VHH binders against F-box only protein 17 (Fbxo17). Designs and how they scored, part 13

Target 1, 286 residues: F-box only protein 17 (Fbxo17), of Mus musculus (Mouse) (q9qzm8)
Amino acid sequence: MGARPSRRQMTEARRLALTKLPPELLVQVLSHVPPRALVTRCRPVCRAWRDLVDGPSIWLLQLARDRSAEGRALYALAQRCPADADADADADGNRHDEFPFCALARFCLRAPFGRNLIHNSCGEQGFRGWEVEHGGNGWAVEKNLTLVPGAPSQTCFVTSFEWCSKRQLVDLVKEGVWQELLDSGQIEICIADWWGARENCGCIYRLRVRLLDEYENEVVKFSASPNPVLQWTERSCRQVSHVFTNFGKGIRYVSFEQYGRDTRSWVGHYGALVTHSSVRVRIRLS
Key: E = the ipSAE of ESMFold2; O = the ipSAE of OpenDDE; V2 = 0.75 times the mean of E and O plus 0.25 times the DockQ between their complexes.

## First folded at step 2 (VHH; framework vhh_lunsekimig_d3)

Design v03 (from c09 with M107Y; at its last look DockQ between E and O 0.04; V2 from the best seeds 0.00; counts 0 for: pae O 12.8 > 2, placed apart)
Fold by OpenDDE, look of step 2:
Structure v03 (fold): chain B 286 residues (1-286), chain A 121 residues (1-121)
Amino acid sequence: as target 1 above (286 residues)
Amino acid sequence: EVQLVESGGGVVQPGGSLRLSCAASGFTFDDYALYWYRQAAGIERELIASITSGGSTNYVDSVKGRFTISRDNSENTMYLQMNSLRAEDTGLYYCAAEFTDEQWESYYDYWGQGTLVTVSS
C-alpha cells in the first residue's frame, strides 16, 4: 500500500516540475495564476520565478485575455508601456521599496478601473484618509437621514456653523494607473459626490476637484457651487458629478476637496452633509 | 477698528447668576450671527450659544435651560444671561461675530478678548 505523498510533497513535486519548464512556457502557465497569488505564492518560489513575475510578460498575457473593447484598448496601451517604468524611482534612482513591481503588475494587482479610489468615502472609519479643517464645532460623522443608493456605508460627514473643509489626495499611479496610461489621452476620470441638508437647517456646499501633476501643481479643476439649501427644504440627497476628459499629460493626483456649513449659524452640526464620494478611472474606447 | 468687548464676568457662588455683555464697535452686527464660546482651563474652546441675525437661538445641552443668549441691535450689544451657575461653568467666555455675504462666497469672523467667569463656593 504505497504511502500517498503528503499534500506538501505533491506541492513540492509540482513546483519542481514547473521549474523545469522553459521560461516561455512557464510564463504562459503563470499567466493563468491570479495577480495576488503570483506575488504571494509564485514570486517567492525562486529567483527565476521572481524575475518572471517582476517582468511585464506575465502581466501582458493576463491583460490580453480580456477581449472586450476596453480590454483591447488597454492591451494596446500596455504593449507600449516601458518595462523599466519604475514609477517610484525618485530622481536619484532610489526605488521606493514599497512597490518593486512593474507598472503592469501594479495595474493588475490594484485593478484601478471602475474602483472607487476614494478611501473612507462615507466616514465609517471616522476621518481616516481625510485632511480635515474644522469650523465651528467641526466635522462630525452621522447616520444618513435618507438612504444613499450604492453607498458602501449609510453614514455621512456633517459640517457645522462655520466653514468646514476636508480633502483627500488620490495618487493615481499608486492606485495602479501608470503614467503613460494617464498620458495616453484615453483615460477619463469620473468624480461624484452626494450632499444634502438637514430639514431644520439649510446648508451651503461646495466641491472642488483638481487634477495635479507630480509636483502637486494644478493642471485642471472642476468646481461646483450649488445654491444653498434653504431651511425646511426636502431632505433629499443631491449629487454632483463630473468627468475629466482630455486633461493632457503629466497628471498624477486627484485632489478631492469638500466644503460645507449651515445657513443658520447654529451650535452643533447643522451644516451640509456629504457622503459616498467617488473618484473612478475608465478607459475611453474612441 | 473693529472690536468686540466682553464684560460682566466675575466671581459667583454656585447657583448664582451673571449677565455677560459683548459690545461691538467699528461695525454694526445687525446682519451678523453672534456666538458665545467658553474655554475652561486645560479644555478646548467650546461653542455654547448662538443667535442668528434673525434672532433664532441655539444652545449646547450643558447650558440649555440655564443660559439665554440675546441681542440688542440698537445698542450693538449681545448678552448672555447665565442662571443656576455651576462650578463646571468656570472659564473664559468669548463672543464672536460671523458674517456671510448674500452670495455665500465670503464670511468674516470677529472675536473678543474674553471675560472670566469663576463659579466657586
Scores: ipSAE 0.000, ipTM 0.231, lowest interface PAE 12.8, mean pLDDT 85
Fold by ESMFold2, look of step 2:
Structure v03 (fold): chain B 286 residues (1-286), chain A 121 residues (1-121)
Amino acid sequence: as target 1 above (286 residues)
Amino acid sequence: EVQLVESGGGVVQPGGSLRLSCAASGFTFDDYALYWYRQAAGIERELIASITSGGSTNYVDSVKGRFTISRDNSENTMYLQMNSLRAEDTGLYYCAAEFTDEQWESYYDYWGQGTLVTVSS
């Protein structure tokens, strides 16, 4: 008498019925699907669905639903996004890796606004994601003794008796901030870091954050060179922050580099402590 | 090629004064942070005073009000004026200059050889 269809067969029958919707209605329906599901589940259904997911219309509809001031400003810029823009293409249009989605899709999938683009910002994953240079006894990771507001983990990196450094290179375009959006004059890049010293051993802390072009040449720099925290002076943590704005066209990367050492030349990890490093992107309002 | 040379150390009685100098050769102080460290017998050296390229100063509590760090970029020299000296100020005094190498994007310090200050009754 016939067996009941399998769960997979019912899914396929439902997909085939949906593929017969008029294109304009299908775009509306698909615009309510979360970005990851659009890519992983909807795109493979058939060529018509693939073409819609690979095009801009679904993504524009998703962006249009954010009626906040930030959402409206972003939507206006998204409407000007070139239909053929490829966020992974280099300056000559050559691609370094294959990522088949349009710039708006990457933006929606990566969701870069407001998110900390620094990976492993507190050392909760050891040194993963960081390029490190060890001076003296090198870097170590330890638990925070003082609560750092807003940190995703209460851990920090600590330096030694000779200069230690570490850095991350953030590719803003790969994170979904397409080049025309970066060039729009309406983007701010916000950076912050938290640092401090041990009670009985002072520290010296330095920060360099550079905005780089597609060739990794420096275009804009922020440096912090605070006075040393001396032994028996204080034990609280401090924040440094900066907002890059009006930085012109051609920016692609943020290079975030930290440096520290102690003030007593003490063997071990008694130098500057750093944690909760951040790079965030936002749209400028008024 | 790069060298820092301290001078002005000596023996002084409690309550006395000394002025230490640190002269640089092979580079110019202009944009560098400068430091005085001291090392008492049996302990590691410690930073006691700092001065930025713009002239802002910082001191540990044990010397604040008694010691004054200064720089004369035209003479490529840093000074430490030490007043109201105490027995616990006895030690070897080092100058240091913080350098950043733009080619390698690193920080490091150049150190002097030290000058001895002895405060004895």
Scores: ipSAE 0.436, ipTM 0.793, lowest interface PAE 2.7, mean pLDDT 84
ESMFold2 (binder alone), look of step 2: mean pLDDT 78; pTM 0.773

Design v04 (from c09 with E105T; at its last look DockQ between E and O 0.82; V2 from the best seeds 0.00; counts 0 for: pae E 2.1 > 2)
Fold by OpenDDE, look of step 3:
Structure v04 (fold): chain B 286 residues (1-286), chain A 121 residues (1-121)
Amino acid sequence: as target 1 above (286 residues)
Amino acid sequence: EVQLVESGGGVVQPGGSLRLSCAASGFTFDDYALYWYRQAAGIERELIASITSGGSTNYVDSVKGRFTISRDNSENTMYLQMNSLRAEDTGLYYCAAEFTDEQWTSMYDYWGQGTLVTVSS
């Protein structure tokens, strides 16, 4: 009664069989593996597999499979992406890259297109991911007074009787949008924010979104300064949105900055409510 | 030094009118939102009127149709025309200008000292 090789032995035998494939065929096979599995399961198999996963070839094939208009546009740009992983070496040779992967690998892993790049946009995790300045009694997190459509959580940040501010700096390259892609002129950055006031206390709300270069210098700015919502105004959720187009070369960061206060100088948290903030990147079809 | 100076307050009978002025010095407020606040005795300060840099105005319901906020950028002065004054309009009226630091990291307000408006029979 021949001992049926254990599922582990069969998987190992299959892995061993795949290691004998010519690199070209192996790339084809591995290109059908999901991005996360490539990194977590395939890359650790052997040095040869690691080198293939770290290179652009597998990822280019993955990108080529998207035959949508957006996918084709992206693939065209991806073919021009320099294979040199070394481009993100600081002048001091310190590879700050948390991931030893090529730019295309990072893109496929992070899948930045259409994803909200703002973390904790509704305050479900408190103030995690936000740089916060507290005026008055400071910021608080509470449940939404009204339903905010499409929000991942029905929570919001609430300001106080003095100016409160919070900021999130989004690193577009870290999120998977490689620099040459950003510089291609085909990328749009879509921003949105939801805000409102309490019925019994009005608010002042301000939004500023800045596109910054690698040195955090401002390149382009969007500012929204809507009229205050005054006391006893009907409760409504309001939205501010903007699309950055043709923002030039050298953009690295999005600085998302929110400001708010109340109109009655009340102790507590009666100022502007903000929630469901978003920064999204998309490719423009020529 | 940035200064806001309110003027035009006084004693007026119900149904009367006053015109408040806020003169700014040390800066040009052309690019800034401006506000009128008032504070009645024993009550917290309230925003009653606003004007954006673009000239858009907003009013609290209690003053709508009676008060008019305006700005003259050439004179660096903001105004509040108050008509049909009521006893409940009595209070200290403050001018405020919205400012942002150079880095745009913080918002803050500059305030005047206020001008007293008393509506009494």
Scores: ipSAE 0.800, ipTM 0.935, lowest interface PAE 0.5, mean pLDDT 89
Fold by ESMFold2, look of step 2:
Structure v04 (fold): chain B 286 residues (1-286), chain A 121 residues (1-121)
Amino acid sequence: as target 1 above (286 residues)
Amino acid sequence: EVQLVESGGGVVQPGGSLRLSCAASGFTFDDYALYWYRQAAGIERELIASITSGGSTNYVDSVKGRFTISRDNSENTMYLQMNSLRAEDTGLYYCAAEFTDEQWTSMYDYWGQGTLVTVSS
């Protein structure tokens, strides 16, 4: 005897217990539910719950809980967020009745601040997420010989005897940084990369990071073009970093573009190594 | 059509000097990194000197102090002054200019055909 309720039946039973709450208390209760559970488990319970999840109040309450200076600055901007911003549309511009999300919901679901928006930053998933162009014997993925501080995986991409390039395009809006937030003048975009070469080999490394508008036109660029390293004798890799600030309105994408090769034309993967690439966003304080 | 043409190679005695030139046509050097590579017989081509668009230079140890890379953007020409030449400097010398495709994420070098330098007694 005894049936175990399905996931749906457990959600329905919880809904029945909670439907007696005054609306003000229901909003407070739901505001403590993690964002993914709100969308996947709470929203389908009934019309009243769907309307709350689709509206801004629950999400504003979640944002208000961060009482740090950063959280307060974000909350002030979130209070002015348009309820129907385009960030809620799907990838092809269609809106879905069952899963319409305001910009605040996407922000809370994606949690873009502080998170590395570069996918597969160390090659731990091969080339997934990267647009790759192979020169010579092409790119490969290898284990790091030395620890790279803070890297989520101790692996790297390595280049060959002709230029190898790869890039990743980050859609900041789809990552939850809604356009009005990007246009606020209070957002900084922090990028970093780690690079090096094989012992007793030389390399050439280049980095280009571009902030693009909605049409993918370049608005702002950072480039790193260090002198070629003709013999690598360092015990640690090198870091390059940059903070984009005061970049104006209309930014939507970050194009993160890396290039490398060797200096000796050796067959195989003896060119520049790159790893732990990052794009992070944060709110500027004062 | 983009073209790089090296000149100035020849036969020289040990201790002698040569000045190589690399002239570009079909584009201008202005914002490009420029390189000299050397290929000895039976050995892979290796970078020996580089110069950035801003004029910063770098050299392999084996030529440092003896070779000087320079650029003249107004003449669209790069140079390699080679002094105190040694037998091991014998080889084909190639110039290269680094190019990035601004629309596509591609990088490549334009290469010259090479100019032969022979250092012999």
Scores: ipSAE 0.590, ipTM 0.849, lowest interface PAE 1.5, mean pLDDT 85
ESMFold2 (binder alone), look of step 2: mean pLDDT 77; pTM 0.760
OpenDDE, look of step 2: ipSAE 0.795; ipTM 0.931
ESMFold2, look of step 3: ipSAE 0.484; ipTM 0.806
ESMFold2 (binder alone), look of step 3: mean pLDDT 78; pTM 0.764

Design v05 (from c09 with T52Y M107L; at its last look DockQ between E and O 0.03; V2 from the best seeds 0.00; counts 0 for: pae O 10.8 > 2, unsure alone 64.0 < 65, placed apart)
Fold by OpenDDE, look of step 2:
Structure v05 (fold): chain B 286 residues (1-286), chain A 121 residues (1-121)
Amino acid sequence: as target 1 above (286 residues)
Amino acid sequence: EVQLVESGGGVVQPGGSLRLSCAASGFTFDDYALYWYRQAAGIERELIASIYSGGSTNYVDSVKGRFTISRDNSENTMYLQMNSLRAEDTGLYYCAAEFTDEQWESLYDYWGQGTLVTVSS
């Protein structure tokens, strides 16, 4: 009765077998491994595997498997992506990027398309990820008065009797959208925000979204200034949305800026409520 | 025309009391926040008291417990009761009302001409 090799021995034997494959075949095999597993399990195996994972070849093969129109468009752009991970090295050689991976690897790992790039959009984590300016009694986080469809949490930020503002700066490149992809002219940036008032108090709401370059200079902006919600009006949440198209080259950041206050100047938190903010990136088919 | 007119200022000894009034015309301030400011000689104007539409009040620490802001909507008049006056309370006192433009894009204040309060021995 031959001793079944232990699961550990089988994994070692399989690892050993794979290490004997020519690099070209190994790349093909590794391209079927999920992105996270490539980095966490395959990259640490040996130097040769590390080098393969750090290179663009595996990731290009992964991208090539998406035969949708969007996938084909993305693949075409990915083929033009410079292999050098070092493009984000400051002139002083300091890699500011937390991950030593190529741009394509980052894209595959972060999967930015369709993902909401706003963090803590509903305030479930308090003010984490937001730069906040407090007017009056400042911002507060509360439960939604009405159900906001599609929101990851039924919480909202609420403003006070003076202007309150909050901002989140989204680094598109850090989120996986490499610079050449942004500059391709095929990328759209979709923004949305939900806002409303309390029944017993009106509110003023403003939204400003700015696309910024690498130096945080404004390139293009969207502003929404809806009419105030009056006291004793319907408690329905309202939505503001916009799509940035053809925004040119050199965009790096999205500055998402919200402003709100009440119309009655009441002590407390009777101002505009905001929630379920979103910044999403998609590829446009030419 | 929107107007705010302050009155009630004068000369008072330390520890004395004064009551300032701010009469509004050209609008009803029922739904507005109202403010008292003061400006001492050589010092920037400072907010000292606020009364909101809901009747809640705020004070700066230097006047807290001594000053009381109130409003009479029926008379369209705001008041500042000042007790236990000190030399440092000397200055021009202004009332203000906060307004918005028609588009609700900008906030601005209307100011009165001010009333002089002098606390001297």
Scores: ipSAE 0.005, ipTM 0.226, lowest interface PAE 10.8, mean pLDDT 85
Fold by ESMFold2, look of step 2:
Structure v05 (fold): chain B 286 residues (1-286), chain A 121 residues (1-121)
Amino acid sequence: as target 1 above (286 residues)
Amino acid sequence: EVQLVESGGGVVQPGGSLRLSCAASGFTFDDYALYWYRQAAGIERELIASIYSGGSTNYVDSVKGRFTISRDNSENTMYLQMNSLRAEDTGLYYCAAEFTDEQWESLYDYWGQGTLVTVSS
């Protein structure tokens, strides 16, 4: 049999042949590569490929392929994105090289639209990602007795006989929603939570969600204080939701804070149950 | 100096009525959720009625139709009108107000010391 290259060597030879393409054709070819592979496999090939991955053109082409109304609206905003929107360099600038990507690359890698930006939303990882204050016997994590629509796990957090609270701070910029996009007036921030009472015990549930600027000062607030559940009910699974819109410039964080307890002062975990907390970002279709 | 003081408790015959008051000092009720709790002998306190700043009320079934919670923000006072009293209504009645610590994002309850209601049989 004749000599043939290995599968790995065929891939390497293909990359070497591609390094000789005119930049215009190379941009089109690379724009079809998934974002993570662009960074991990294409960027190291040579200087020309690195420069393309670190620039905006490949990422603009990828965004242009989403032909939905949402995709077209995002593309229009992306075309106006500053050429260099990386403000993460430290004061002396020596770590600028670790993040050579434009803001569009970060958006494509993080994929923040349509994704729940709350981590560990159902307690499937214990309290990871949450700042927690325990009252009474504190928070616990338990299985849901009733299915919660769309939840990634059928578990919940449960409170006790004194106020329990927990908070998660979402950094929208680090999740890929660059500041100029947030400031555009075309972004909505959608929040939701699911809560209920344990069978045979009432509960009190409170939600506070705040949009914060870069200094963590409150700019916009939503509060929910539903009526207490005072007595045994079947299927006490309820949703709270809100959409922030027209919130102005300078927003960076979402602070998502929950509170719960029981109405009977029973030792143990008989307070409000919470699960499937969410923060999602979308383009306004108006 | 935040304080809640209950008054109006006493001894009453079954079928009688009492009106409890809860006066606040050191703050105004404004947008606070207000509560009445009841504690019978040998039992933990339980929430029996609530009223929100907008006037929305909620009651446990055992008192619904007999008790009425109300608030007078101009007098900084909350009330519990108790009608058709029964022996099982005997106990200590506590006023509570839910307050949020703006800086610390924690919830606090302010509690009164309780007023005794005795329904003799």
Scores: ipSAE 0.334, ipTM 0.733, lowest interface PAE 3.7, mean pLDDT 83
ESMFold2 (binder alone), look of step 2: mean pLDDT 77; pTM 0.762

## First folded at step 3 (VHH; framework vhh_lunsekimig_d3)

Design w01 (from v04 with S50V; at its last look DockQ between E and O 0.80; V2 from the best seeds 0.00; counts 0 for: pae E 5.7 > 2)
Fold by OpenDDE, look of step 3:
Structure w01 (fold): chain B 286 residues (1-286), chain A 121 residues (1-121)
Amino acid sequence: as target 1 above (286 residues)
Amino acid sequence: EVQLVESGGGVVQPGGSLRLSCAASGFTFDDYALYWYRQAAGIERELIAVITSGGSTNYVDSVKGRFTISRDNSENTMYLQMNSLRAEDTGLYYCAAEFTDEQWTSMYDYWGQGTLVTVSS
């Protein structure tokens, strides 16, 4: 009764069989593997597989499979992406080891297009990911007073009787949008924010979104200064939105900055409510 | 030095009118939103009127139709015309201007010293 080789031995035997494939065929086969599995399961198999996963070839084939207009536009730009993994070496030669992968690999892994790049946009995780300045009694997190459509959580940040501010700095390159893609002139950055007031207490709300270069210098800015909501005004959630287009070259960061206070100087958290903040990147079709 | 100076307060009978002024110095407020606050005895300060840099106005319901906020950028002065005054309008009235630091990391308000409005029979 011949011992059926264990499922592990069959997987090892199959892996071993694949390692004997010519690199060109191996690239084709591996291109059908999901991005996360390529990194977590295929890359550790052997040095040869690692080198293929770290290179652009597999990822280019993956991008080529998207035949949508957006996919074709992206693929055209991806073909121009320099293979040099070394571009993120700081001047001091310190390879920020965080992503040994090529820019295309990072893009495929992070899938930045259409994803909200703001972390903890509704405050479900408290103030995690936000730089916060507290006025009065400071910021708090509360349940939404009204349903905010499309929000991942029905929570919001609430300000106090003095100016409160919070900021999140989004690193677009870290999120998978490589620099040459940003500089292509085909990228749009879409921002949105939901805000409101309590019925019994009005609020003042301000939004500022800045596109910054690698040195955190401001390149372009959007500011929203809606009229204050005064006391006993109808409870409504309001939205501010903007699309950055043709913002030039050298953009690296999005600084998302929110400000709020109440109109009654009440102790506690009666100021502006903010939630469901978003920064999204898309490719513009020529 | 940035300064806001309120004037025009006084004692008036119910149904009377007053015009408050807020003169700004040390800066031009053309690009800033301006506010009138009031504070009654024992009550927290409340925002009652707003005028944006673009000239849009908003009022708290209790003063709507009676009070009018305006600005004269050439004189660097904001006004509050108060008509049909009521006893409940009694309080210290403050002018405020919204400011941000150069980096817009923080917002703050500049305040005047206030002017007293007393509505009494």
Scores: ipSAE 0.813, ipTM 0.938, lowest interface PAE 0.5, mean pLDDT 89
Fold by ESMFold2, look of step 3:
Structure w01 (fold): chain B 286 residues (1-286), chain A 121 residues (1-121)
Amino acid sequence: as target 1 above (286 residues)
Amino acid sequence: EVQLVESGGGVVQPGGSLRLSCAASGFTFDDYALYWYRQAAGIERELIAVITSGGSTNYVDSVKGRFTISRDNSENTMYLQMNSLRAEDTGLYYCAAEFTDEQWTSMYDYWGQGTLVTVSS
């Protein structure tokens, strides 16, 4: 019979043939599959594949391929990561149904190192992701008049004649930085913000960044309170930055909180401008 | 209860001098930035001088060199020394202090009642 099998029949036959591999070879093969495909395509194939994707081995192999100094330091810590499927349970032991995979899988899927963990950092999506409090005429989003180095969008948030504030809470564990990694003493949390004012206006800008435990209690704080600028004639922003190190155990969240206003009571958006807010995580090299 | 009590306003001739005071009760100035604003008729309030908790000062160009903001934390009082006064300096002068709660969930300014300064011949 020379009938050609359907695409569905060929895909199913290929899946079954691969499930016959010895476990050692299957782990090696699956370790080369991108993390999202492992979860969405490989995991449903059969119980043996599901068990491998839900365990640590393929994820450790993926991490081991990064031979840089950072990669080797991370791999050493990853070898001590618990492979428990409920590793992301809260302090009460309740599981969050949002991400049921092991901590190493979450790390590989989220890829948190080197990535800005603040989303919508320049207002390119309006206020999405930000908890905002509007004073005066409130916050607005505008195009940058001059280039802000490294910003993913040349837009900014601008404040008004009464205090405006906004906050973003970054869940480091949800972003893939598992608790033992945070507790290792080898993690740095780098934050930055860019701020300024309209030409020929004044502004007041305040920044508070807090490292919080799982109950959202403050453990470590950084505050920036630059002198108010009563006349702003430059056409560029200023950067503020800080690196948290040696912050001990129990950190889970970063609360990134910023405040601004103008130095006059002008109707409209003449207050502090903020953009390119960032939270980044990296491993400290000894 | 937080209160800011101003004094020292009045009528002066052009070229004259005047010293405004702002005394606080219900809190201490020690940890807070303090501000002087002025409001001329038909114009919204303008921040004209600031002094930080650490003593750093800043001024708008129109008063720089003529006005001096200072603080005396032991007397819980802030001052504005106003020299070489001009007619355009006429207006209500307010002291203000910025406040936030410990959780930084609210930020606002506390204001004095304002003291009138009139510069005319």
Scores: ipSAE 0.122, ipTM 0.595, lowest interface PAE 5.7, mean pLDDT 83
ESMFold2 (binder alone), look of step 3: mean pLDDT 77; pTM 0.764

